# Miniprotein binders against q56419, part 29

Target 1, 326 residues: q56419
Amino acid sequence: MEGRTLEEVQEEVFKRHGVLVPKKELEDLAKALEEAGLLLTEKVEARLKEEEEKLKRERPMRLAGLSYPEGEREARAFLEAFRASYPGEGEEARVLLMPHLEPSRVPEVYGAALAALEKTPPPERIYLVGVAHRPLKEKAAALPVPFQTPFGPALPDLPALQALDALLPFELFNTPLAFREEHSLELPLFFLKGRFPEARVLPLLVARRSPELGEALKVVLRDFPGLLVLAVDLSHVGPRFGDTPLTRTLAEEARRRDLGFLERLAEGEPEAALAFLGANPTRIDGVEVVASLLPLLRERKGKVLAHRLDLEAPTLSAVGAGTLVL

## First folded at step 16 (miniprotein)

Design nb2
Fold by OpenDDE base, fold request of step 19:
Structure nb2 (fold): chain B 326 residues (1-326), chain A 113 residues (1-113)
Amino acid sequence: as target 1 above (326 residues)
Amino acid sequence: SREELEKEIRELEEKAEELQRRAEELAKDPNTQEEAIRTLVESQRLAAEALLKIAELTKDVDEAIEAYYKLAKLLARISELARRLGDEELFRRAWEEAIKAYDRARELLEKTK
């Protein structure tokens, strides 16, 4: 490391290899390398290459036994309990906005998503658009491999993914390691696969707004119809995110921004939703996803089914989550 | 002749590669970024012309499908580069042609089922 921070090493590896190594793996690696006296050795590159090669075959579960049950029977009971946590009825979805937050924090919001899915005819395919919490080589990416779930593998729609790639100005199949630990796809996919076991999936990540993604998807959806799912969280406020501890005023502002964003989306005005956020001072997670999908969200009227601002008490921080049907 | 056409395709590909290398060198200097983008557009135009010739002249349906998908991608790239240059006409036209190339690939795919 010769005086470099882990962040600088991560950036260098990303610049050189187009691979984002998780900070924790870099820490474990740095520890192993401190033990071995070698930073960024051929062994590290070989291990990263091996992990990348594994991701060419499948994406294994990372949160099984942590965020959701690993066993199918227990996983089904988990789904039923989450559905039961939402007392309302859902509506048929053509577009579903749902959270990717730890499910136990916002059970009724996931329950509302399940309620909407109950009223939705089984789609042939699901366009699952998550948030890249790690850098991507391009503005967006896809991983064209099976994603493991307790309900069996979620199989990729390869023809639709190929069609989408053909209409993008960049390589869609980039940064496979960004998918390895990305919870924004894994968590919503649990619920989606549990409800629609036969649906193929297009697992997509957005790191930066890509208007070209929305235009390409609009064309692809003509030939490859399916359910569009935006797996996004809302406001992130408090000390974990650079704010003061949560106050009534800060919580009210976060809720106002979350609901104002969702309501404008429900009216079919996604540009107005983005404009309402301005500089996004409460750090709504889903802004880059929404900004990328504008052509698919315009003029679609829908309904906000659930919203919660969930307090993380140990950090006096809060995260907003919502469920919207269009 | 088929041989003449194959030669023309190769010449287009070689010129496209040369312009690509030039664009990459120009992109290293912050003062030549616009020129780099313009050079890249011309590179991709030549490559797109080559792919269109392949797609229209090949008797292999799978080769044609692949060529049309690659063509659609290049045209989408041209469209995005045009947008960055503020060339709204090229932006629109390149995107329309990208969809057309995509549609040709899809049409051929449906005929092979």
Scores: ipSAE 0.830, ipTM 0.929, lowest interface PAE 0.4, mean pLDDT 91
Fold by ESMFold2, fold request of step 19:
Structure nb2 (fold): chain B 326 residues (1-326), chain A 113 residues (1-113)
Amino acid sequence: as target 1 above (326 residues)
Amino acid sequence: SREELEKEIRELEEKAEELQRRAEELAKDPNTQEEAIRTLVESQRLAAEALLKIAELTKDVDEAIEAYYKLAKLLARISELARRLGDEELFRRAWEEAIKAYDRARELLEKTK
């Protein structure tokens, strides 16, 4: 009953059905619908508050049974299958760039990351830096709680997180709900926890470039050494991302941008890598993370182990993923 | 004397709070945004001085560690405010002092292990 008065509704019902519905009954119905809408809004808000309080204690798996197996035995077999997708040898990493794209889309890229971890001495802790897909209250955030995995909980490095917070001009522990569904941490963490079960984790998200974060991390890493992981994807091209349908020319440009970016990072030249992207016409996902972490990437040479521009045929779009060791 | 130091700390804290309120007032007017930031920097410098005195006065090592971590954070805030003002010297100096405060907290933590 769009745009009608109660009297008009009442009159129409009488004409169609021969029944006069009292105006009070129509008014009561309208009030009940409004009250139900208010109650639904209040229930959603209460549920979000409850979820936020739970996230202050632990971060549960959200992608088990969807992106990776829930059971530990099946999860280990899954890891080994991904390692087998990359037949080469890895290289030792002090910094690892790896994707957060759905693992089944880029199996050899995750396999390359596993090969690098194979050559990497088990770290005491992992600085896992992902991309916030939900808004943060600040440029960056952390969640200092256990993250559940099929291999057991990934425990937070509380002393290192507190030290990091002390060197930031903003509160680091600022947006728990942003972590609830954040796959850029959960997907890489599955692989990292599977290979380094004893390592503690600093789960970090970047929403907007934060030079302060990189400077603070440089100090914290001096006192709390560990593995730095940039959990980022590369080009995003095609109609899903605001382009025309994927063409051979657009795909070639995306690959060129991805590889040029990674190669400049591998040369220890992160500013040149960012400059190479210009306005970032292929929407490389990792730019805000790299721009935040410049002090940790400068002068660190390494190697690109793998790259794939993954085609999404139904959407005529593609997403790039890579593995870089520094 | 200890009483003179404690009075000095309270006076620094009171002045810092006064300047904080003034900075908030100035921030309401788009024409006084730079003055608001400068006033906030002064407020934070006084608060940082008070925290440093607290950290050095206390005999409780846990309280000293907490004070040095708070001092480091305040100095990091001053550094960022200075960057917004274009005051490169204060930006760099405040960051160096933030690291020094952090290092003092770390040293105390290591000695108590």
Scores: ipSAE 0.828, ipTM 0.925, lowest interface PAE 0.6, mean pLDDT 91

Design xl1
Fold by OpenDDE base, fold request of step 19:
Structure xl1 (fold): chain B 326 residues (1-326), chain A 105 residues (1-105)
Amino acid sequence: as target 1 above (326 residues)
Amino acid sequence: GSEDLEEEAKELEEELEQAIEEAEELAEQVEEHEEAGRVDEAIEAYYKLAKELARISELARRLAEEAEELGDEELAEKAEELFRRAWEEAIKAYDRARELLEKTK
């Protein structure tokens, strides 16, 4: 480390490679390098390069056996149980907003998504737009490789991904390592692949609002029609997110923000949905995704199928989740 | 401050000039490939051209925003025009690539 802090090394690695290495991994690497007498930078670079080379082939499951079953039979039973948790009927979706939260926390919200998917004709492709919980080199990114699921690999739509890249002012295929552990794609993809085994996927991440993405996707969707999925969570409130412990007042505000956001989206007014949030004091996760997809959400009327503000009891924090069909 | 915006606007103008030069080179490459009947190369060049035109569009949009903040109405209007035109041309280049791709199937 030659006198550099772990934070400085993390920043340098991010600047050079577009990847934020977790501090814990840097600590483990630093210890290993101290033991080996190697420079942290060289080992990090070699590891990053190896991981990037792996991600050129496929994205393996990270949450199999944790968030969902690894085995296909058990995974199908899991889907059925989640669908059963939602007592309602779905509607045909052209756009589906669904959560990426741990499924066990909001089963009925995922159940509502499954209910919508039951009414949706099998798409040729799914535009799966998640939230980047790691920094990206660009505002958005894609990973053009198979994503592993218990139902087999979700295969990329390479022609549509290439077409999308051609209409973006930045390199779409950036920051492959951001996809390695990104649950905002993996969790929704489980449900989507389970329902639509033959659909191709465009796995997209948004880190920052990219109006360019929405305009480009609008053109691409003309030539490459498919289901648009916004894999986003809603409010994040409580101590984990810098608030006081969850109170009735804080929960009511989070629900008000979540529902007010979803309802305006359901009315086909995504700009009004964003404006309603203002400074986003309850930290709705999906803001940057929605802001990027405005051209695709405008004038589309739909329905809120489910909403939940789920308490994480150990932290007295809560996360909002919703299912919206457009 | 205004000085920072003027510097940023100048940087955007320089980036825009470079992107225009790159787009011109790509347009020439497209023409050469089409004239030679190199369809696959023409498709690739059209996609590259579309991307560069999209970049020009975005740079011009940013420049227009900065020019408005600076109160340079003339620059803002020119940049906004370029923003719109570059995006329209990006779509045309894309559409041409798609047309050629469909003819090769």
Scores: ipSAE 0.784, ipTM 0.913, lowest interface PAE 0.5, mean pLDDT 90
Fold by ESMFold2, fold request of step 19:
Structure xl1 (fold): chain B 326 residues (1-326), chain A 105 residues (1-105)
Amino acid sequence: as target 1 above (326 residues)
Amino acid sequence: GSEDLEEEAKELEEELEQAIEEAEELAEQVEEHEEAGRVDEAIEAYYKLAKELARISELARRLAEEAEELGDEELAEKAEELFRRAWEEAIKAYDRARELLEKTK
């Protein structure tokens, strides 16, 4: 009776004998399953509460030994190798767009970011804006705790975070569990902390377009100047992302969308960049962040330093990554 | 449907009225703290006031959108004005907190 629904099996027994298992026994089974589910829920809730309390104190490294080295000396050599992967010169950034894709997949794109940081005066603080990969209770969130790195803890800028929270119509410090595995902050932070070991950080996530965040940041940056980093990826195409198998045509479209988006941002025209994407058919990951931060991007001209649409051979899919300075 | 939009707009208006009452209470608190020379409490109250005014601004923006969808031009215009004015007041409250913080350095 493999592959049949429970209902189908029960109907066959009923037709053969005229009676199914007594109703009371089925009700008792349902009650037992309900009670077992309630107990499992209590265990899950307790574990989640424990994890949440830990995240209120610090955010530990989750990708050390996987995406970057765990030890400080090896981590320093790792940074140097990535810088060497980009043979060009950087430019000073007041705003830096960089990826959060696995570093080994786009080494020259991260190298370009390092080249830009080399030309950038050490900031007092970094506004690190990533993409929430888990749901947030609000449109955006921050986690005001130290983020561990191989270069030591990246300390939060508590005064700036409190000031930002004061200008938002929602509680900025929400959804701490969303930060637990958030690589869009951890991966860029490794590179940022390695180059600016003394900078404090505002670790921010955007889940949905939040114009309020951009307006509030415009005010906060006036009083708390620093480097603004958009830690975003670009196109996501192929079967992993709901498309047909990756073709040359789909890859060309993704590159065209990525570069057209970045070039319009580099012209200081973020609204035009968003309009160029239309319905965002190649699923550029940075759209919600850019749409939230329009006041900070308008009229800032700059340069695209690097771009790569990286093939995921096992999934016949691709992800775009770029480096833009403004 | 139209009835759903009307109910949503009414809920926004009620939430907005509550937010305005809370902002008025916070404004009284900041005045009391400043007059008493309680600088740290005044700073905290000004930050809370700025946040409530930012919430009023966002609620007003949402109300303006709902009013436009309902075709209520009078409500839409008033909500848009409140959206802009509340944001300006939020910045003023924030700036006052910043001024007080600079004085206590």
Scores: ipSAE 0.814, ipTM 0.933, lowest interface PAE 0.8, mean pLDDT 90
Fold by ESMFold2, fold request of step 19:
Structure xl1 (fold): chain B 326 residues (1-326), chain A 105 residues (1-105)
Amino acid sequence: as target 1 above (326 residues)
Amino acid sequence: GSEDLEEEAKELEEELEQAIEEAEELAEQVEEHEEAGRVDEAIEAYYKLAKELARISELARRLAEEAEELGDEELAEKAEELFRRAWEEAIKAYDRARELLEKTK
C-alpha cells in the first residue's frame, strides 16, 4: 500500500473482486495485519537474540548427520575413507588451501588435504580462513568460542585472537550470527580437528578483501606460529550461478581458470593469480581470501595436489575444488 | 564528481585528526601506567594504542587513494607517508604489549 491512498486501494479491491469494503473495516484490517506482523517480527528478533547469545559461548555442529557422521567412531572411519580416496602422498604444508564444498562431492580433494596433514608437524594452532556466506558488519570477522566437532571441541586460541584484534582498524569479533550456519569453517574443521585434535583454532571469515587482515596476520604469525588454512572453493558455473546450462566449453574454461589460479599461487605469485582471473568470469570464491592474505602467500612455492570440477546434474552447474600446499 | 571527492577527502582528514588525538591520549595513558607500575593497564593501553594507530593507517591509505584520484600529488605523498608510519608505530605499540605480557607470565 505504500505510495497509494487508502481510497485508491479500496477502489482497486472493488475492481478486482466486485465487492465494496467499508473504509473503516479496511483501516481496521490494515492495523490488525500490521500489529500481527510486528508481533511476529518481535518473536523472530528475540529468537535471533537468543541464538546470538548462545553463539557467544560455543558454536554447535550443524552438519553432523548430513555432511559427516554424528558420533566419533563413525567420524574417524569417515576420515580414513576420505584419505583412501587419494592414493598419493602429501607434502608438508606451511599454508594449506582446501575446499569447503560438500565432502562427498570431491572425496579425493579432501583426501589430498588429509595426505598433506599427515606430512605436517602438529601445529599449536590453526588459522582457519573461510568465506562468509552471510553479510558481516566488517570486511572480516572471528568467533572466539569452541566449535563442536565429533572429535570434541575445537578450542579458540584466545591470546592470538586478541593480538590479531589489536592490529585491526575494526572490531574483529563482529557478527556472531554469521557463523551460525557457516559451512566454510565447519566442513574443513572436521578434517583438521580429526588430524590435529590438540591444535587450537582461529576461526576467521572474509566477506570482502581486507589487506589489513593479511598485514596483521603476518605480525601475529611471527609471535603465534601455526598452520594457515584457506578454506575456499574455486569456479562456480552454470544456471545455479547465473549462467546458461553447463556446456563442455564452459566447463573447460572453469577448469582452465581453476588450474591457472592454483598454479600461480603454487609459484608464490598471488598477485599474478588474481590478475589471471581478471573480472573472475567463473566466480572463483577464493579471490577475496587470497586478496586479503597477499603478504602471507608471496614467494611461498608449493604444489597443487588435487583438483576437481564437480558437476551438479540436477542444476546443470559445476563447482571447482582443489588442494594446494605451500 | 571532483567536488564530491574533495568533500570526502576533507572528511577523512577530519577523521584522521580525531584519531591522532585519541592515539596521543592513549600514548599518555600508557606512559602514566608504566611509570606507576600498573602493568596490566599498560598492556591493555598498548593494545588499544596499536588498534588506534592501525585505524590511522587505514584512514591515511584511503586518503592517499582519494588524493590520487583528485590529482593532488602533494596530499597523496603525505597521506602515503602517514599510512606507512602509522603502521610502523602500530607494530611498535603491539610489540611493547607483547613484551610486557611475556614478562608477567
Scores: ipSAE 0.794, ipTM 0.927, lowest interface PAE 0.8, mean pLDDT 91
Fold by OpenDDE base, fold request of step 19:
Structure xl1 (fold): chain B 326 residues (1-326), chain A 105 residues (1-105)
Amino acid sequence: as target 1 above (326 residues)
Amino acid sequence: GSEDLEEEAKELEEELEQAIEEAEELAEQVEEHEEAGRVDEAIEAYYKLAKELARISELARRLAEEAEELGDEELAEKAEELFRRAWEEAIKAYDRARELLEKTK
């Protein structure tokens, strides 16, 4: 809503959906968004400043009790149920590509990730690279604080984070507020912390492709070995993303692009995977992450364990999710 | 247009000159700390030097791209050489910091 009037929003909703939302409902929504701290008012700015100061110490759970259970016992049962949703066996991962989509939408894809993690020796550290859904000051960022989970805090690897910062041409520790509600880290981290409770974490976000990040990480991984995790979604198609409602043709194209991307990554050809997408008309979410990590993905052979294009029926839109081991 | 690229290339050259001067100052600080046996300060200075050298590398890479678009092959080649050399030196500075850190354990 930034910069738009309630009338302009009402007109846009009418144009897109053929529904005239009453101005009162939009006012109530705006008030609810303000109360939730999503509208930039003076009161919200003060709250954001307080939250930024809190993020200097820890990143609290935002999706506990919504996307996953808050309690440890219930969280363990959740992990077991997700693992059970994938009937196959995993493979040992040095690199894991997994989704960050709402877990309930693609349980078997997360189950495939858990299956891979079962075959993976416990890493000392996890490089968790997510997608920034909010603007960053730089191409990439890190938050060097504990991330809360139902399994206890995921502790940062401060020495490895410092080493990474030393090899980047920009300040790595930027835009802490971008991490506050970023689900691309929180959701994968639930599964990772549940499987590897003692692993330290490097929580990274990518907003734009940074080849420098991949080169720096290649050096850092020599001295600080660990599991690399790409927390990315695949195609985003339908009205929520500016397309027509999902059709068989659109779904087939989304699947073709998702699988064609993942298979080329599985062949150790990440440049070919990017080239295959061209202008990325189905909006594969993980493109900027993969483009940033090319040095770490080259020549690695692997396997696609799972893929799903999940329909969001209320919006007739769909999101692709996959699990790849390298 | 070509004029905009020439202006951007000139701005990159000015930023590179400043970053090189900063890296030279950091290299002197590293030497002073090592000679004085200030190991922790030397480690910090090496990490700062590595970061500045990484910045030089990225600026040089951007300059090489601009020079290629302008058709200045000589500038592109020099900038590409600087890109590679600065990155190699960044890794050396990083490696030296790591070596000192390991000796302090």
Scores: ipSAE 0.784, ipTM 0.913, lowest interface PAE 0.5, mean pLDDT 90

Design xl1
Fold by ESMFold2, fold request of step 19:
Structure xl1 (fold): chain B 326 residues (1-326), chain A 105 residues (1-105)
Amino acid sequence: as target 1 above (326 residues)
Amino acid sequence: GSEDLEEEAKELEEELEQAIEEAEELAEQVEEHEEAGRVDEAIEAYYKLAKELARISELARRLAEEAEELGDEELAEKAEELFRRAWEEAIKAYDRARELLEKTK
C-alpha cells in the first residue's frame, strides 16, 4: 500500500468525498436545519403552555377507553367485575395502600381495594398520594382542580389543600404538567370515585421523600379528616428496569421484598419496613411515599389483603402490586 | 471539602436570618389586621406566617445536619432547637387561622 496505513487511506477517501459538496451548499443546508429546529421548538413550547393553562382548570381523563371504559354505565360494570375478581372480604381502612399498575394486569389486587372500601365509612375527602413519574419542581406537588372520571368530576378539597400548602416550606402547587399523564392518580381515582362518588380529593404526588409533607398532613388530617390512600406499586425487576433477565431466583427475591415490606407496614412499623429494603434492590416505588408519610403510618396495625408479582414475559420483567389496609 | 461545608452552613445561616425577618414582618401584619378587624386579611396573613415558619423549620433542620458534619455540636444543638420551635410556632399560626375561619364559617 505504498507506505500508507489503512487508516490514512480511509481518511483521504473521506476527505475527497467531502470536498465534492460545495461549501456554500453545506452552509445553506445547516441554516435551513437550524431554522426548522427553532420553529419546532417554538411549537412545542406553545403547546406545552396551552396544556399547562388547561390543567389549571381541570384534569381530563387520559386513560378512558384504554384502561377503563369512558361511559358511566360501562364503568360501573367494570368496577363490579374487578370486585368479583377478589372473592374475599375486606376490612375497614383508615389508610389504604393500593397499586397504580394497569388494572387488567392485577385485577384481584384492585378487587381487594374495592372490598376494603365496602367496609370503609364514606369519607368526606380522600388524600390520594401517588408517585410522580415526571420531575417535580419540589419534593411533592398537588393540582387543585377537578379530575374527570366516568362517574363525574372528582372535586378538589380546596380548603384542605390550602391548609396543607400553608404548612409546607415550599409551594405545593408547583408542577401542573406533571399531572397531565400521571396514571398513579388517575387509575386509583377511578376505583375511589366509583365507590365514594361524593368524596372530595387531595391529589398529591411525591417525587422525593418529604418528611415535612407527612408532618404537615398529620396536622391537616386533624382538622380535615379523611381516607389516606397510598397509590404505589412495589418491585420492578428485569431488563425493562435495568436489571438482569427475570429468573425464578429474582422473582422470589422481588416477592420476598414486596411481602416483607407490606407485612412490616401492617405491623405499624414503617421505619422497619424501609430498613428491610436497604438500598431497595428490587426498586419498590412505594418507598418515597412511605418515607414521606411516617408520622401517619406509625403504630397503625392492619392486614395485607392481596399481592401479585405480575410477569411481563415479552420483556422478561415483573412488577409487584399489593393491597394493604391499616 | 471542609471549606465547602463551612460555606454552605454560612449560606444557610444567612437564609435563616432573612426568613426570620420575613416572619417578624408577617407577625406585625397579622397583629395590624386583627386590630383593624380585617378578618379575611388576618387569615391570609396567618397562613403566610405559618408557611414562613415552616420554611424556617426546614432551613434549621438542614443547618443542624451541616453542623453535625462539621463537628460543631453547639451549632447543631441550636439549629435542632430552632427546627422544633419554628414548627411549633407554625402550628400555632395555622391554628389561629383555623380559629378565625371557624368563627366566620
Scores: ipSAE 0.821, ipTM 0.934, lowest interface PAE 0.7, mean pLDDT 90
Fold by OpenDDE base, fold request of step 19:
Structure xl1 (fold): chain B 326 residues (1-326), chain A 105 residues (1-105)
Amino acid sequence: as target 1 above (326 residues)
Amino acid sequence: GSEDLEEEAKELEEELEQAIEEAEELAEQVEEHEEAGRVDEAIEAYYKLAKELARISELARRLAEEAEELGDEELAEKAEELFRRAWEEAIKAYDRARELLEKTK
């Protein structure tokens, strides 16, 4: 490619195709491209097609050995350590809002989620609604395949997924490649599968607010009862997100917005929670998910169990995380 | 501008007309399958019908929003009625599919 760095190509491939091609493979590919300029696109397309075909059967772990242990024994010890990081007791959840941030950054917030799950009877199924950090063809999507975890595969609830698709004005089973590296599902699923090994899962992603999703899920939940999990982060502030370096004022504003959002959700007022954010100047990640699930959040009272604004010191940026039970 | 909204409203009306025709065809297929005792095919057809009715509902909702912005109160009211009615019928089609599924177990 005339004039592009391997890093620019990696970024472009990531942006266009949602594939992080390892730099070494890109180097080998770039050497092959220096031999044939069109080869990168064809090889990337062929690899994407192969990965898409694999995603028809299962979603492999991507963050095993990085964000959580790959081995089951080590993974169980990891869960216990995270639970121990939260000194409080949980409450029974019908709806759980929990983070999808790197677990090591906010251990007590994940610990609070585990505390809530300890008080929750094992559900038949978990509706796991994450944030699409990649474009979807539709406002929301599902992947109806097993998700690999250290505790074994999280199996899809195919009948419930089919029922949900029947009530949506768009094809639910779209953009399978968006699930390949989506951490907003993988990280929460580790904790959920570890606690509820027999629960079926509906892995859902939201890219844009879909009120239709909430209305459809409300009907489906009548026939297919389960735990609803919102896997969302809160404020994103600092240079990584277009702000100045974190200051006390910026951190106080991020916390105010995070807590004000969560408290209104805990009161059963999700519309008031959205209205409180307005233009969302601190970039609360979960806004589109909450906006899609309004029918399921209305009139439900609950409790904020944990909140943290975690500083990423190298970038002087911060991300909010919270655990809410409804 | 207002001209762009009027064009978008016409496109939504055309999409709605097509979706209604597709839903009518699916309703006929449901009846044919039920009358023939083809339960599995009837269940599939009901799920397709529910989906098409959900699509009609969403198109009607969008049309209602555009009609409100244009100040066409009559169109907005009709579109809002269609939005609600199509969703109610989508749930009925879904419920019928579920009823048939439970009887086959």
Scores: ipSAE 0.787, ipTM 0.914, lowest interface PAE 0.5, mean pLDDT 90

